# VHH binders against FAS-associated factor 2 (Faf2): the designs that were tried, part 28

Target 1, 346 residues: FAS-associated factor 2 (Faf2), of Rattus norvegicus (Rat) (q5bk32)
Amino acid sequence: MLPFRFTYYTILDIFRFALRFIRPDPRSRVTDPVGDIVSFMHSFEEKYGRAHPVFYQGTYSQALSDAKRELRFLLVYLHGDDHQDSDEFCRNALCAPEVISLINSRMLFWACSTNKPEGYRVSQALRENTYPFLAMIMLKDRRMTVVGRLEGLIQPDDLINQLTFIMDANQTYLVSERLEREERNQTQVLRQQQDEAYLASLRADQEKERKKREERERKRRKEEEVQQQKLAEERRRQNLQEEKERKLECLPPEPSPDDPDSVKIIFKLPNDSRVERRFHFSQSLTVIHDFLFSLKESPEKFQIEANFPRRVLPCVPSEEWPNPPTLQEAGLSHTEVLFVQDLTDE
Short names: E, the ipSAE of ESMFold2; O, the ipSAE of ESMFold2 at other seeds; V2, 0.75 times the mean of E and O plus 0.25 times the DockQ between their complexes.

## First folded at step 13 (VHH; framework vhh_sonelokimab_d1)

Design i2 (from f6 with D33E; at its last look DockQ between E and O 0.73; V2 from the best seeds 0.65)
Fold by ESMFold2, look of step 13:
Structure i2 (fold): chain B 346 residues (1-346), chain A 124 residues (1-124)
Amino acid sequence: as target 1 above (346 residues)
Amino acid sequence: DVQLVESGGGLVQPGGSLRLSCAASGFTVSTYEVGWFRQAPGKEREFIGAISSEGGSTYYAVSEKGRFTISRDNSKNTLYLQMNSLRPEDTAVYYCAAWTIEHSGDTIYMYDYWGQGTLVTVSS
């Protein structure tokens, strides 16, 4: 036979639990958690006055987050509106000046009625047995932890003693975490400084390499330009030589010395050498130019001058002489001395 | 798993309006609350408002003066923050976040996920 108390409560608890799924508690749907906290603060001030600990104005989640971030104790008060001891606790303990001073100086204070959805949600999580209910929460071993629970009516002097005991027993965990955070911050600052120095060195090396590549490219382009200039000059020289050979091939034959229409011309070249050749009076002066052009020692550009009178012979077509005259038309005698003037640089 | 991407930040004139968006995933049957925070340079992160995990209702910080409105579009799984009557002091990085708390005995497990933030600048 099982004890009546055990089996009877177990059966009723199963029924109550099952009815919860069929007829949900209206408090189970949290719709305005900030409003629930503000509502409690206003109700508290209307019933008990304005001399009270500073209420945290935010949700339970926000209070936990701030306590964790700031490494502070969080005191959670759950108010049982229908409990006979709630008014006495609020009026006599929470409003006591020494309690107010302790809570304001040492901890964050979050409070809510369990009749409101936010307070009910916290009640379901903290699972208080009776009211008034206080829980002390802090970061312990890197996890937020309930480190103390106070349930039932408590006088202000006892409240101070018990809160102080809980804080003193756990304060070294907060000091330890504070030291670890400072170590992590110093390590992160050092690594950032090292990363910045590395990036600066890398950028300097990249700039050096970029300048080296630009100098190599500039040098290569200059070398290519010089090479092309050499090749162009060689082609120009070859073309000139080919033209000289072509003109030599096309020259009319030299007249016999016995020909009455032959003209013996002695050319004085710019290099002070002399060349003799016979021409026919009927030939154009262009033949003289072509003969001189065909000589290997002749300049690229030249003009032909007679000295008595001093004049430039029109041996090449020009605007003034589109069709150069014959030797006879130019007034040359049977023997002439002509001077070749170098025009290459003019 | 929760994934949050916010957008819509930028430069706006004082007195102007701006709507921020938070594209969210992992909400389908979720214990997470989703909401908006902001952080001005040199100041602490400040809660603006959120959608409750139960019932999907919106709520706001005590300091909120009614200039900001949170809404959602369930078809796009997107949360919005409509900011009206903007002032230079509203200049901040605005974050979308999702969070939940679970108790196991005396241990309290806190989970949160954050977007990268979007900058809002209010200046002439």
Scores: ipSAE 0.670, ipTM 0.830, lowest interface PAE 0.8, mean pLDDT 84
Fold by ESMFold2 at other seeds, look of step 13:
Structure i2 (fold): chain B 346 residues (1-346), chain A 124 residues (1-124)
Amino acid sequence: as target 1 above (346 residues)
Amino acid sequence: DVQLVESGGGLVQPGGSLRLSCAASGFTVSTYEVGWFRQAPGKEREFIGAISSEGGSTYYAVSEKGRFTISRDNSKNTLYLQMNSLRPEDTAVYYCAAWTIEHSGDTIYMYDYWGQGTLVTVSS
């Protein structure tokens, strides 16, 4: 028994499904839902006048979205064009000044004819039994919910009473949701401010550490530069000392005082000390320079001067004197006083 | 799983034109409506137009001035927004969105999916 009745209804459903592909209900295709709403508004004004509740200018889904976002009641009116009570309801109830005032002040009002595709789609969803039909929709417990249905002809005073009853019974849900949204907003603002403060503190710490690292690197670089300069100066001093020792080793021996070609020279150094040494008349003046260079107290750069007549002796090869003369060629006496002039700072 | 990818945003001069694209996966005219919104800084999100879920035709907001045209390429499953005679006040982030409504008894389930948005700037 059960198999037959189940199969019979299933076969009919399959047949009805197949007929939809052959001759579909034209209202099943929603092609211009905004146009359907505007069309109803124009028809309403033509038949019943311009004194009416403000119609929501948009689709059913847009009206639901706005009601949810704004935490408002949404009143949905489905108009039955061919129903005998539709004209009386529109003219006597919807156009009543007190009804207009209530709807405009407390809710969004969406209206459409069920002969238009948008109205038909809503009709299939709300499944009204007769006309006129009203549904009240609001956000309840985080879900959009139909919280009231009014079907059949209703007088304006009764309409006001029933709409007010539905809203008063459900108003606390909207108040609670407003409070919860405000609390979440305040908490989110505080969390954002805390996060921004933390990130700012982190950036400040990173900047401080970066500056510390740069300061340490700068100090290390300067210390390395100073150490390098110190080592370079020590190497220069060592090289100079080694050169002085090499020159001392290469000096010819001092001639005997008994040698008739012996020249005794007294050198006056820049530090006012005196140094005496004998040379041979046949020796080049370079021997004098090498002797003075080998001395511990001699300056790094110097020139050798004679007085009376005052002259600089060519003791070092130059462009003018590639080969310095001998002591004899320079006109030195058997005893001479020569002056060493410091050139180091020039 | 509905996925929406907008493209075509950028900088244009006043009086210029720009075409935005929305490539949709899982998009069908029977299941979801798909359309265009925009949001200028400090303003509410504004509906522009959409393709209907049950008829596949396009429709527009009542406030639309006729400068914008929505079309689709069935071979590419792509929705387009052609914007003409652009003005500085058209500067906004433009979004492609898909949505559907399901009723179960007195409960209404609303689903919406949004792309990341594409910035359109009309220079002064």
Scores: ipSAE 0.685, ipTM 0.844, lowest interface PAE 0.8, mean pLDDT 84
ESMFold2 (binder alone), look of step 13: mean pLDDT 77; pTM 0.762
ESMFold2, look of step 14: ipSAE 0.601; ipTM 0.788
ESMFold2 (binder alone), look of step 14: mean pLDDT 77; pTM 0.763
ESMFold2 at other seeds, look of step 14: ipSAE 0.650; ipTM 0.814

Design i3 (from f6 with Y111T; at its last look DockQ between E and O 0.48; V2 from the best seeds 0.50)
Fold by ESMFold2, look of step 13:
Structure i3 (fold): chain B 346 residues (1-346), chain A 124 residues (1-124)
Amino acid sequence: as target 1 above (346 residues)
Amino acid sequence: DVQLVESGGGLVQPGGSLRLSCAASGFTVSTYDVGWFRQAPGKEREFIGAISSEGGSTYYAVSEKGRFTISRDNSKNTLYLQMNSLRPEDTAVYYCAAWTIEHSGDTIYMTDYWGQGTLVTVSS
C-alpha cells in the first residue's frame, strides 16, 4: 500500500546501500595527477635528500608529449612504496652523483609512487612485474615506444651502463626524426614567404585602387564647386540686367528742349563714351542716378561728380543726405557736364 | 569532420576576466582528455589545464595558481576556460586540445586534435 514515489525512493536507497560494497581501488580515480608528482618529489627529498635527478613536474601524458616534441628520451620510474628494494635503489642508485648527471643531461625523468592515482594509472599501462621499475620511452618510427625496461634492484654502475646502452641503440631514430622535421619546417617557411609576398602585392594593388578612387572623387567635387560658382555669377549678371531694365521703365519723361526749366546734362562715362539727357530743375538727383544705372554701359557702382567747382553730387540717399536734393537745390545750371566715376571694385 | 573551434578571445584590461569556449564536432568530448594550452609570441606552447576522460577530474599546470578554471558541458560538447585576474603576461594564442593515450605492449598510441587558436591580448 505504499505510494509509488515512496517505493521508488526506497528501492533506489537499497541500490545505493548495495553499491557501497562495490568500491573501485582508490588509486583508479585520477584526481590530482600533478599533485601526485609533486607529492612524490617532496616525499623523496624528505627520505633521501635533495641531491637527486631533476623530476619532471607534470602528468605522464605531458611528459610523453614533451619528450615527443623535444625529441628526448623519457625515463619513467615507478616507485613501490612497500617493496623491500625501493629505499636501497633510491639512496644508492638514483642519488648517485654519476646517475644524477646522466639523467639530468640525457633525458626527461618522470617519477611517481604506484600508491598514488597517477602512478597507479601508469602502472596499469606499463604493467611492471616488480620494483623498482624503470622504462625508457622515446619517439621511434613516428610513435612513442617503450624501448627499454629495467626491473628490480640495480647498482649505480649497472644502471648507467643499461641506460646508456638503451639510448645508444635507439639514438639514430631521434636523429632521423629531427632531420625530417627540419625539412618540413623549411618547406613551410618557404610557403609562408611566398604567401606573404602574394598578400603584400594584393594589398599594394588595393591601396593603388583606393588612391585612384579618392583622386576621382576630389576631382568631381572640385568640378562641381567651379560649376556652382559659374552658375551663381551668371545669375548675378542676369539680376543686375533685370534691375537696369526696371529702372529704365520708371524714369520720368525727358522734358522738351523749349521748357525753360529744362536742364541739359552731358555725362562722361568711364569708358569715354558720352551720354546726353534733359532733366527738370524740380527733379531729385536720384533721377540722375537712376538714368545712369539704367544704361547698359554704366558700371555696377559709380558716383557722379561735377567740376568747377569739383564736387561729388549726392544722387543716392546716405547718412549725410537722407533725401537727395533737387537739381535746382544742387546748383546745377541749364547746361552741365557731369563725370561718372567707376566704384565697382572699391 | 573532426574540429575544435575556440571562441571568446579578444582584448581585455589587466585584472579583467575572460571566458573562452571550445566547441567540438565530429567526436564526443567526454571520451578524450581535453584541455587548454597557450603560446605567447616567440615562446613554446604552454600547458594550462585539462579534464581527464576518466572520472572527469580537472588538473592544472603547477605554474597556474588558481586564476583559471576549466569546465566541460557534455550536452553541448563544449570545453570552457574561465580566466580571472588577467595580466599582460597572459597575452597569447590560446588553443583547445583533445587527446588520448593508449598502450599496446611497448607501443604508445597518441591521438590528438587541436583547435586553430584564439588570440587573447591583455593590455592597458
Scores: ipSAE 0.425, ipTM 0.652, lowest interface PAE 1.6, mean pLDDT 83
Fold by ESMFold2 at other seeds, look of step 13:
Structure i3 (fold): chain B 346 residues (1-346), chain A 124 residues (1-124)
Amino acid sequence: as target 1 above (346 residues)
Amino acid sequence: DVQLVESGGGLVQPGGSLRLSCAASGFTVSTYDVGWFRQAPGKEREFIGAISSEGGSTYYAVSEKGRFTISRDNSKNTLYLQMNSLRPEDTAVYYCAAWTIEHSGDTIYMTDYWGQGTLVTVSS
């Protein structure tokens, strides 16, 4: 959001800018840089033959990028089509078998005519003074650097010697950078391996903790269920005892033995004990059940049977007997023996 | 300042077509060479094609056989890659990039910006 900007330009930059407006060079408009390289290769083969160093087939920027990535020397050849020495250099130096072998084995080779827009762009950047022109470029101190320039006609033996000298003088920078990249790669691999091991250990620890929590929760739930069951059983026992005592307190008084409507009943309990009590003929059979229920030794659920004839007395309300009969209506004698049967199934 | 954002990737059947977009911000496409690269799993990143900073013409890798077309829309400051007759071998992460080279004496300054990439999968 700055309304105005200014930049600092060198005097040379300003001069080059101004020349563009007055007489722009048609080569400054790069329209097909890959085509410029391929065109030069074809022209070279037509004029000098197919025995030549392998040309890098791509733009100058691509050649620089590949040389940087692969840590290789880049040899740049700028061809002056109109220069008197260009043909001799190409035929006698570049196409010499030993030169071809050196270039192909130790460096990337990028070449273009300065009459083509891509070659002209590189010419403006490298600022050669004469032809033939060679520049050696490599990664030095983390930046691509021109480490050698060869200008003018040179014989193949001298070319080999000078290229070899430039490479030997600078080889330690490439070796150093290669070692640094290997160390960085090894460190990244170790960090990734350590991160993977840490995540695996973390997942194992989390799984162990999850299993511990699951087991603790399962035990806690089991213990809670047992405790609730125990408390419910204790409440049941207390309620039963309280109900037994309530029934005892509500029982009708025992009739006098002299009462002509008195019924003496001897109960034979499931534990073979005998209990006797007098009842009144007018009383409902429910009082018999209530009496037996009020006994501390009585089963929680029972039924009452008479003999002569053998029958189950309806002492509690049921679907058959919503209102249990009186002792008289049930046909009991003035003295009866009744049997209490424990109902083992509840 | 400079930002490149790719979009338009996805799953496509063999023989299909796909158009990738690269929205540029913080620069005009004419001040940098701008173009497309791709990287298949386990392989090196490879150049597809670009528009030259000088002259605005498109150019392609020597190996490119014309299935891909690069274009731009200056009103949207956007670079496109039209991909036709797609094959399973075209499966890769596709990157938009912008780059420039400047010489200062013997030192060469190489500046490049890259998008995060968009995945293209060609599979039936």
Scores: ipSAE 0.587, ipTM 0.776, lowest interface PAE 1.0, mean pLDDT 84
ESMFold2 (binder alone), look of step 13: mean pLDDT 77; pTM 0.769

Design i4 (from f6 with D112E; at its last look DockQ between E and O 0.54; V2 from the best seeds 0.53)
Fold by ESMFold2 at other seeds, look of step 13:
Structure i4 (fold): chain B 346 residues (1-346), chain A 124 residues (1-124)
Amino acid sequence: as target 1 above (346 residues)
Amino acid sequence: DVQLVESGGGLVQPGGSLRLSCAASGFTVSTYDVGWFRQAPGKEREFIGAISSEGGSTYYAVSEKGRFTISRDNSKNTLYLQMNSLRPEDTAVYYCAAWTIEHSGDTIYMYEYWGQGTLVTVSS
């Protein structure tokens, strides 16, 4: 059966192909379906006047989609330009005021000439037998459905009666679909509200935990900083003590009191204590600084001053004194009193 | 399967231009119209324009003011919507869609495939 069906369709397709070349219908290609609708509307107004049902300005597929979405009846009119009854139908039935009022109030109205490609395509789909032709289409049982067909000339009162009958017989399907859509919409709104409330609760919980973590980390950092400060001060104190020991070990020996180049210096420390030591006139003033720095009781930072005249002795290399002078070059006598000033707070 | 993915949306100044892209696959021109729709906040989705299933020609909604142009790049299976002279009223989610209709007796089957949409905002 399958081999026959395959062969039959193939042979039939070849036959259909050949027939198209014998007499192809020029309307078979829809290239401007919107233009086909607009041209019919303008032609209608030229022939029959401007008092007519409101035309749907769009393609057949768009009219179907709008009717489905809006739960409205769609009335489709196919116009046979060359049919003898078309003019009378348009003038006497479609343009009748009561017909206009019915169509405008209760349905979408799509119309096209079957001489245009869009109208011809709809003609082939709806398969009308004669003109004028009307079809009523609506959403019925979840599918767009042709629920009425009117073919041939019909008087305006009969048209109203038949359209009304078709709509009344089918209105219940639209009402039930409208109710079902409202139920679905209410369910979706409720679910969205529930989801939003849940997400808001999650965001609040996450923010609360984030703030707790930040507070704990802030406390931990503060505790760590205090501990580091304590350890840094302890290391500084230890380093200072080690430096004092290094300087003591590197001091040159104290010269003999009998040495003619010996300088006896009495240092007055900030705590009013006195320290005596002999130096050699040839030694750099840095030896004085190193000696005082090596003392356990000396300040961490200090400067050395002489009085009469009062001056600060350059005992440490600086930008002003890269190489401090010798005791001789600084003008110190064989016996000198020098004052140590505490600079630790500077 | 038909797959439609829009891109190129974003913020643009009034009077500006923007080109939207739709990467399309799994359809044939002879059986589906393919085109562009938009939906402004609080409004119904509206048709902009399409490429016809027969012949591959473009057509536009009657309400289109000629500021929008649809084109296709066959090498990339991509459709484009060129929007010029944009106004704040053009702010909407723009959709690419493919559709066809099939009649079987009195029953009309409507096949529609939609992209996810891309937001276009026209504001200062």
Scores: ipSAE 0.601, ipTM 0.800, lowest interface PAE 1.1, mean pLDDT 84
Fold by ESMFold2, look of step 13:
Structure i4 (fold): chain B 346 residues (1-346), chain A 124 residues (1-124)
Amino acid sequence: as target 1 above (346 residues)
Amino acid sequence: DVQLVESGGGLVQPGGSLRLSCAASGFTVSTYDVGWFRQAPGKEREFIGAISSEGGSTYYAVSEKGRFTISRDNSKNTLYLQMNSLRPEDTAVYYCAAWTIEHSGDTIYMYEYWGQGTLVTVSS
């Protein structure tokens, strides 16, 4: 018994495999699967009218994927173009209003002719024995499963009863899967919310530290600016003192009182103190400015005024007086009182 | 062994165009149904379109008709998605996928392979 049977099955398997290469069916090459579905839909409408269940417009694999994803029943119809019962089934059962309502409300409906490559591929997979052929498919125990097969002509009332029976017998598997998916989704949303909250907190902490660093840098720069201003003011003061000492050292000697060209000048300073000094009529008025500038008590900026008549003496070069005149040229008397006016705050 | 790698994502201005690539290894793209999906922030992954095995016919989700074109270069084992007239709502991670189905009795095994995704951002 056994040796013959083993050899017989092996030989048949090899023969069946070899026959596929020798005589290929042109339907075995699926070249336009969506076109096959659409062409069936158009042919159906031409032959049986527009009152029909909504056809799924996509491939068998896409219909299976959508049924799995949406937890819906998938009804698959394989049409035998040449079968004697196909027209009767389509016209009387599929186009019946109650059947249309059931299919449209409860399931996805995929249909194709087995003369087209996509329909033939599904026929080879489902291995129907006769037409019309229906299969009900749904997600059962985490696998897509054929849960019902209907073959042969069936009246619309019987079709409704059998489809309803198949769905009712299998509905609890879909309910269980729906609950499990909701649990997983809620867990993932919570984890994502926790992660987003953590990242937002981390970014807030990083921004706080960045602002703190910027405030420290601003404070440091402000302190450096203040220090630079203090050093600049001290240097300015030192330079002023050095200039005063230089001018004092460069002053011409005070003329003797007995010199006939001697001018005695009494200066009234802004602090109401008075100083006297003799000058020579031939000296430039700049000597007067240099003398006053060399005094410790003199303002940083000043001008010199004479009275009788009132005038500002040009004691420093200016656009009006590039070369200041001599005391004689300025019209000063042998004894003169001059006023020093503080210009530092102007 | 089977691997899908997307590339070509990036920042695009509204109204612009972008071409995504999906390089396949470990299988021949012509022997699987292959296609494109996308997932915008906070939304479900949605189907864009696919090319069927053998013969290479394309089919698209109704919502994406007219703006996107899917093509395949069998010599490079690569799937493409050409996106035109892009809008800010097209911002998403775009995924390449390949799938096939095997029946064993009443049980239907669906095999799916997914790429890691490439980000497309549409903003001014």
Scores: ipSAE 0.464, ipTM 0.649, lowest interface PAE 1.5, mean pLDDT 84
ESMFold2 (binder alone), look of step 13: mean pLDDT 78; pTM 0.764

Design i5 (from f6 with A50S; at its last look DockQ between E and O 0.50; V2 from the best seeds 0.43)
Fold by ESMFold2 at other seeds, look of step 13:
Structure i5 (fold): chain B 346 residues (1-346), chain A 124 residues (1-124)
Amino acid sequence: as target 1 above (346 residues)
Amino acid sequence: DVQLVESGGGLVQPGGSLRLSCAASGFTVSTYDVGWFRQAPGKEREFIGSISSEGGSTYYAVSEKGRFTISRDNSKNTLYLQMNSLRPEDTAVYYCAAWTIEHSGDTIYMYDYWGQGTLVTVSS
């Protein structure tokens, strides 16, 4: 093994091992950043009084986000607790009524001690050279940018002048960004309105086609219903004809003309034709109905009527006549003329 | 692929409550500042509140203080918005966002990710 190669790996191993055990500054681990800010405010009020600019009560990253979103200046104050000028700056400049008014009216104000973890983290990011330290941050060219740094002791009237100078020099960038956001917003609103109009038009077209489809289906269903009615009527007519044929086959035989109990009945049909048939006095009146029903020319529904006395003969079972009488019981003579009255459609 | 997906929006009566969820994928929610925004039709996007990446501190916009609560469940990589005492003016599309900050000299780089939004309608 060459000595150079051996020593090279040994050096790297030593550095890697040592890096594992370097103990970072206790301030580098932020555990309660809002607490750090509140504790500075409490310490400030204890040492300098309650007349001060309104402190932003949130983390540095939240303050940056708010400043970006609202297009406002963010003033960041880093407090050096052990620096000889910090007390004079806080008492004389930050507590001055004119400074308080400027800061409260024009900007967000974030402040923290660099001895607290959140303040230390911001110190490592902003890299201040001395205290007191102020930084002005704003959205410039679509990036949050430190646009001014004030380091060292400054009197309140000079502080006002320098903060105002920084803001006036940079205000046009905020105005430009505000205009671009309004233009972007109006474009999105117009696009949303156009999209809504398109969707409304599409929905109307779909509804129109749906109504046309429903109308065609309704017409087709109606035509199908009419066709089914026609088929049902044809089936009914066929069943009627078959029933007429069955009744004809079941009729009792016509009695001989020489039978003393024979009744000759002449039927007057609604078409003015007449039909003649002999029956037996002992037969039920239902035989008369069955005979007439079996005729091809008879109505589908009819009643049988006698003259002198005028009456309707009970030839089918009904609520009044559950068991129709015989021809003899109905009082028919050996020769009768009966009238068939069409009841179809009643 | 970095994604934020909101859920839990819908129709709610005035005075009601609603809980929105924001599921994060492709990054760890605890390493970013995360928060909720809303946008009513014709209005600019409005900040509701956030949770810092470090320490988990919450911050709320003054207008929403006391009615809304933001929380985070790091085991589910999910951000929540609990909304109480809802009013018709709370009707908006609600967005979940995550962001981080890097300094380079005087430039401060802010990187952000946004969800697609979920609609909340407060109406009788």
Scores: ipSAE 0.400, ipTM 0.598, lowest interface PAE 1.4, mean pLDDT 83
Fold by ESMFold2, look of step 13:
Structure i5 (fold): chain B 346 residues (1-346), chain A 124 residues (1-124)
Amino acid sequence: as target 1 above (346 residues)
Amino acid sequence: DVQLVESGGGLVQPGGSLRLSCAASGFTVSTYDVGWFRQAPGKEREFIGSISSEGGSTYYAVSEKGRFTISRDNSKNTLYLQMNSLRPEDTAVYYCAAWTIEHSGDTIYMYDYWGQGTLVTVSS
């Protein structure tokens, strides 16, 4: 393994970082990196004219990222404001029409003064020896790599030749990376299609299971509803029986047959059975209803009819008869036959 | 280790506003370049904007046209993305990222740290 190289460079990087805090250069504090680049562009145009390569308007890190993503060469120019050759290089080389055409057509161009914080940060990273300084950067073997450095004054024809040489020597790495990205993209599209088919099948299976669960839940709810109806019917029947028992317990005693105020009533029930009972003339007709209601064989709802004259007896309170009359007030004789009419389900 | 956790995503109506938060741990927000990205379904990840290390300068992608504002709160070690005038096209998963570039000779190492993302949906 290579532990010495790794640990040495890591320790060296920490040392360089620490030296920045001990000996601060005002340029080491990058406060407006895009402003530094725009400032250089304005200064360049003021001194050398507007005919120049198109400047990348963004930070160095953004230029590197774009060059990596687009698989393009990145040309970095570091301007030494105080170097005697900088003006000649800018006027005679960078502004030459053929240089402008080459740079604009084949690469991204990032430029900054080393007197500005962003340019100084790049200068510390690229460690140029003299000005003018150019570096060519590209993605090589999956790593962004400085593949060429041009330092010192250079004539426009020589600049074109050197940039072209660097690009031609390294073009195959970009072509290879483009082919590999296309292959990965085709594989990813296939995987996405396979994943979509799998997810569609999974959703179909989940929907089938959901529908099965809903059917089972509907069956369970239906079974519960039936059971609730059965329990409700049983409770209603029990409540009715309790009411019949209460009415039976509250009935006044049957009068003696020898009682002169006794009324013998024969009831014809809807099942053609007959029930006889004696009542007292002073009793309310409600006693007749309560007696019939207390019978096991009586309908749940009924009315009582007399046979002479034919009439419905008011044996329960109603809006017409809020206080049912006595047997005497209703005109019953000492022996009566009354008919019980079933009103259940009417 | 470095961790970035996004929050504040959700459903918002067109024309509305939303503020996303990115809580950083394992580093000081001002030590790294930090920024926001988004990825709509089936599309490539798109850069929104960033704040540079030290000094806090901001940079925005041209496509945002001033609708988004990136800020930081050093006391909470948190990066924010304020999104205004939201449109259905802004529907995406929004990611916070931190990155640094280190040179070793001619080799340039670019390191990215990413949050898990927060979903923003813009619909009526």
Scores: ipSAE 0.424, ipTM 0.621, lowest interface PAE 1.6, mean pLDDT 83
ESMFold2 (binder alone), look of step 13: mean pLDDT 77; pTM 0.765

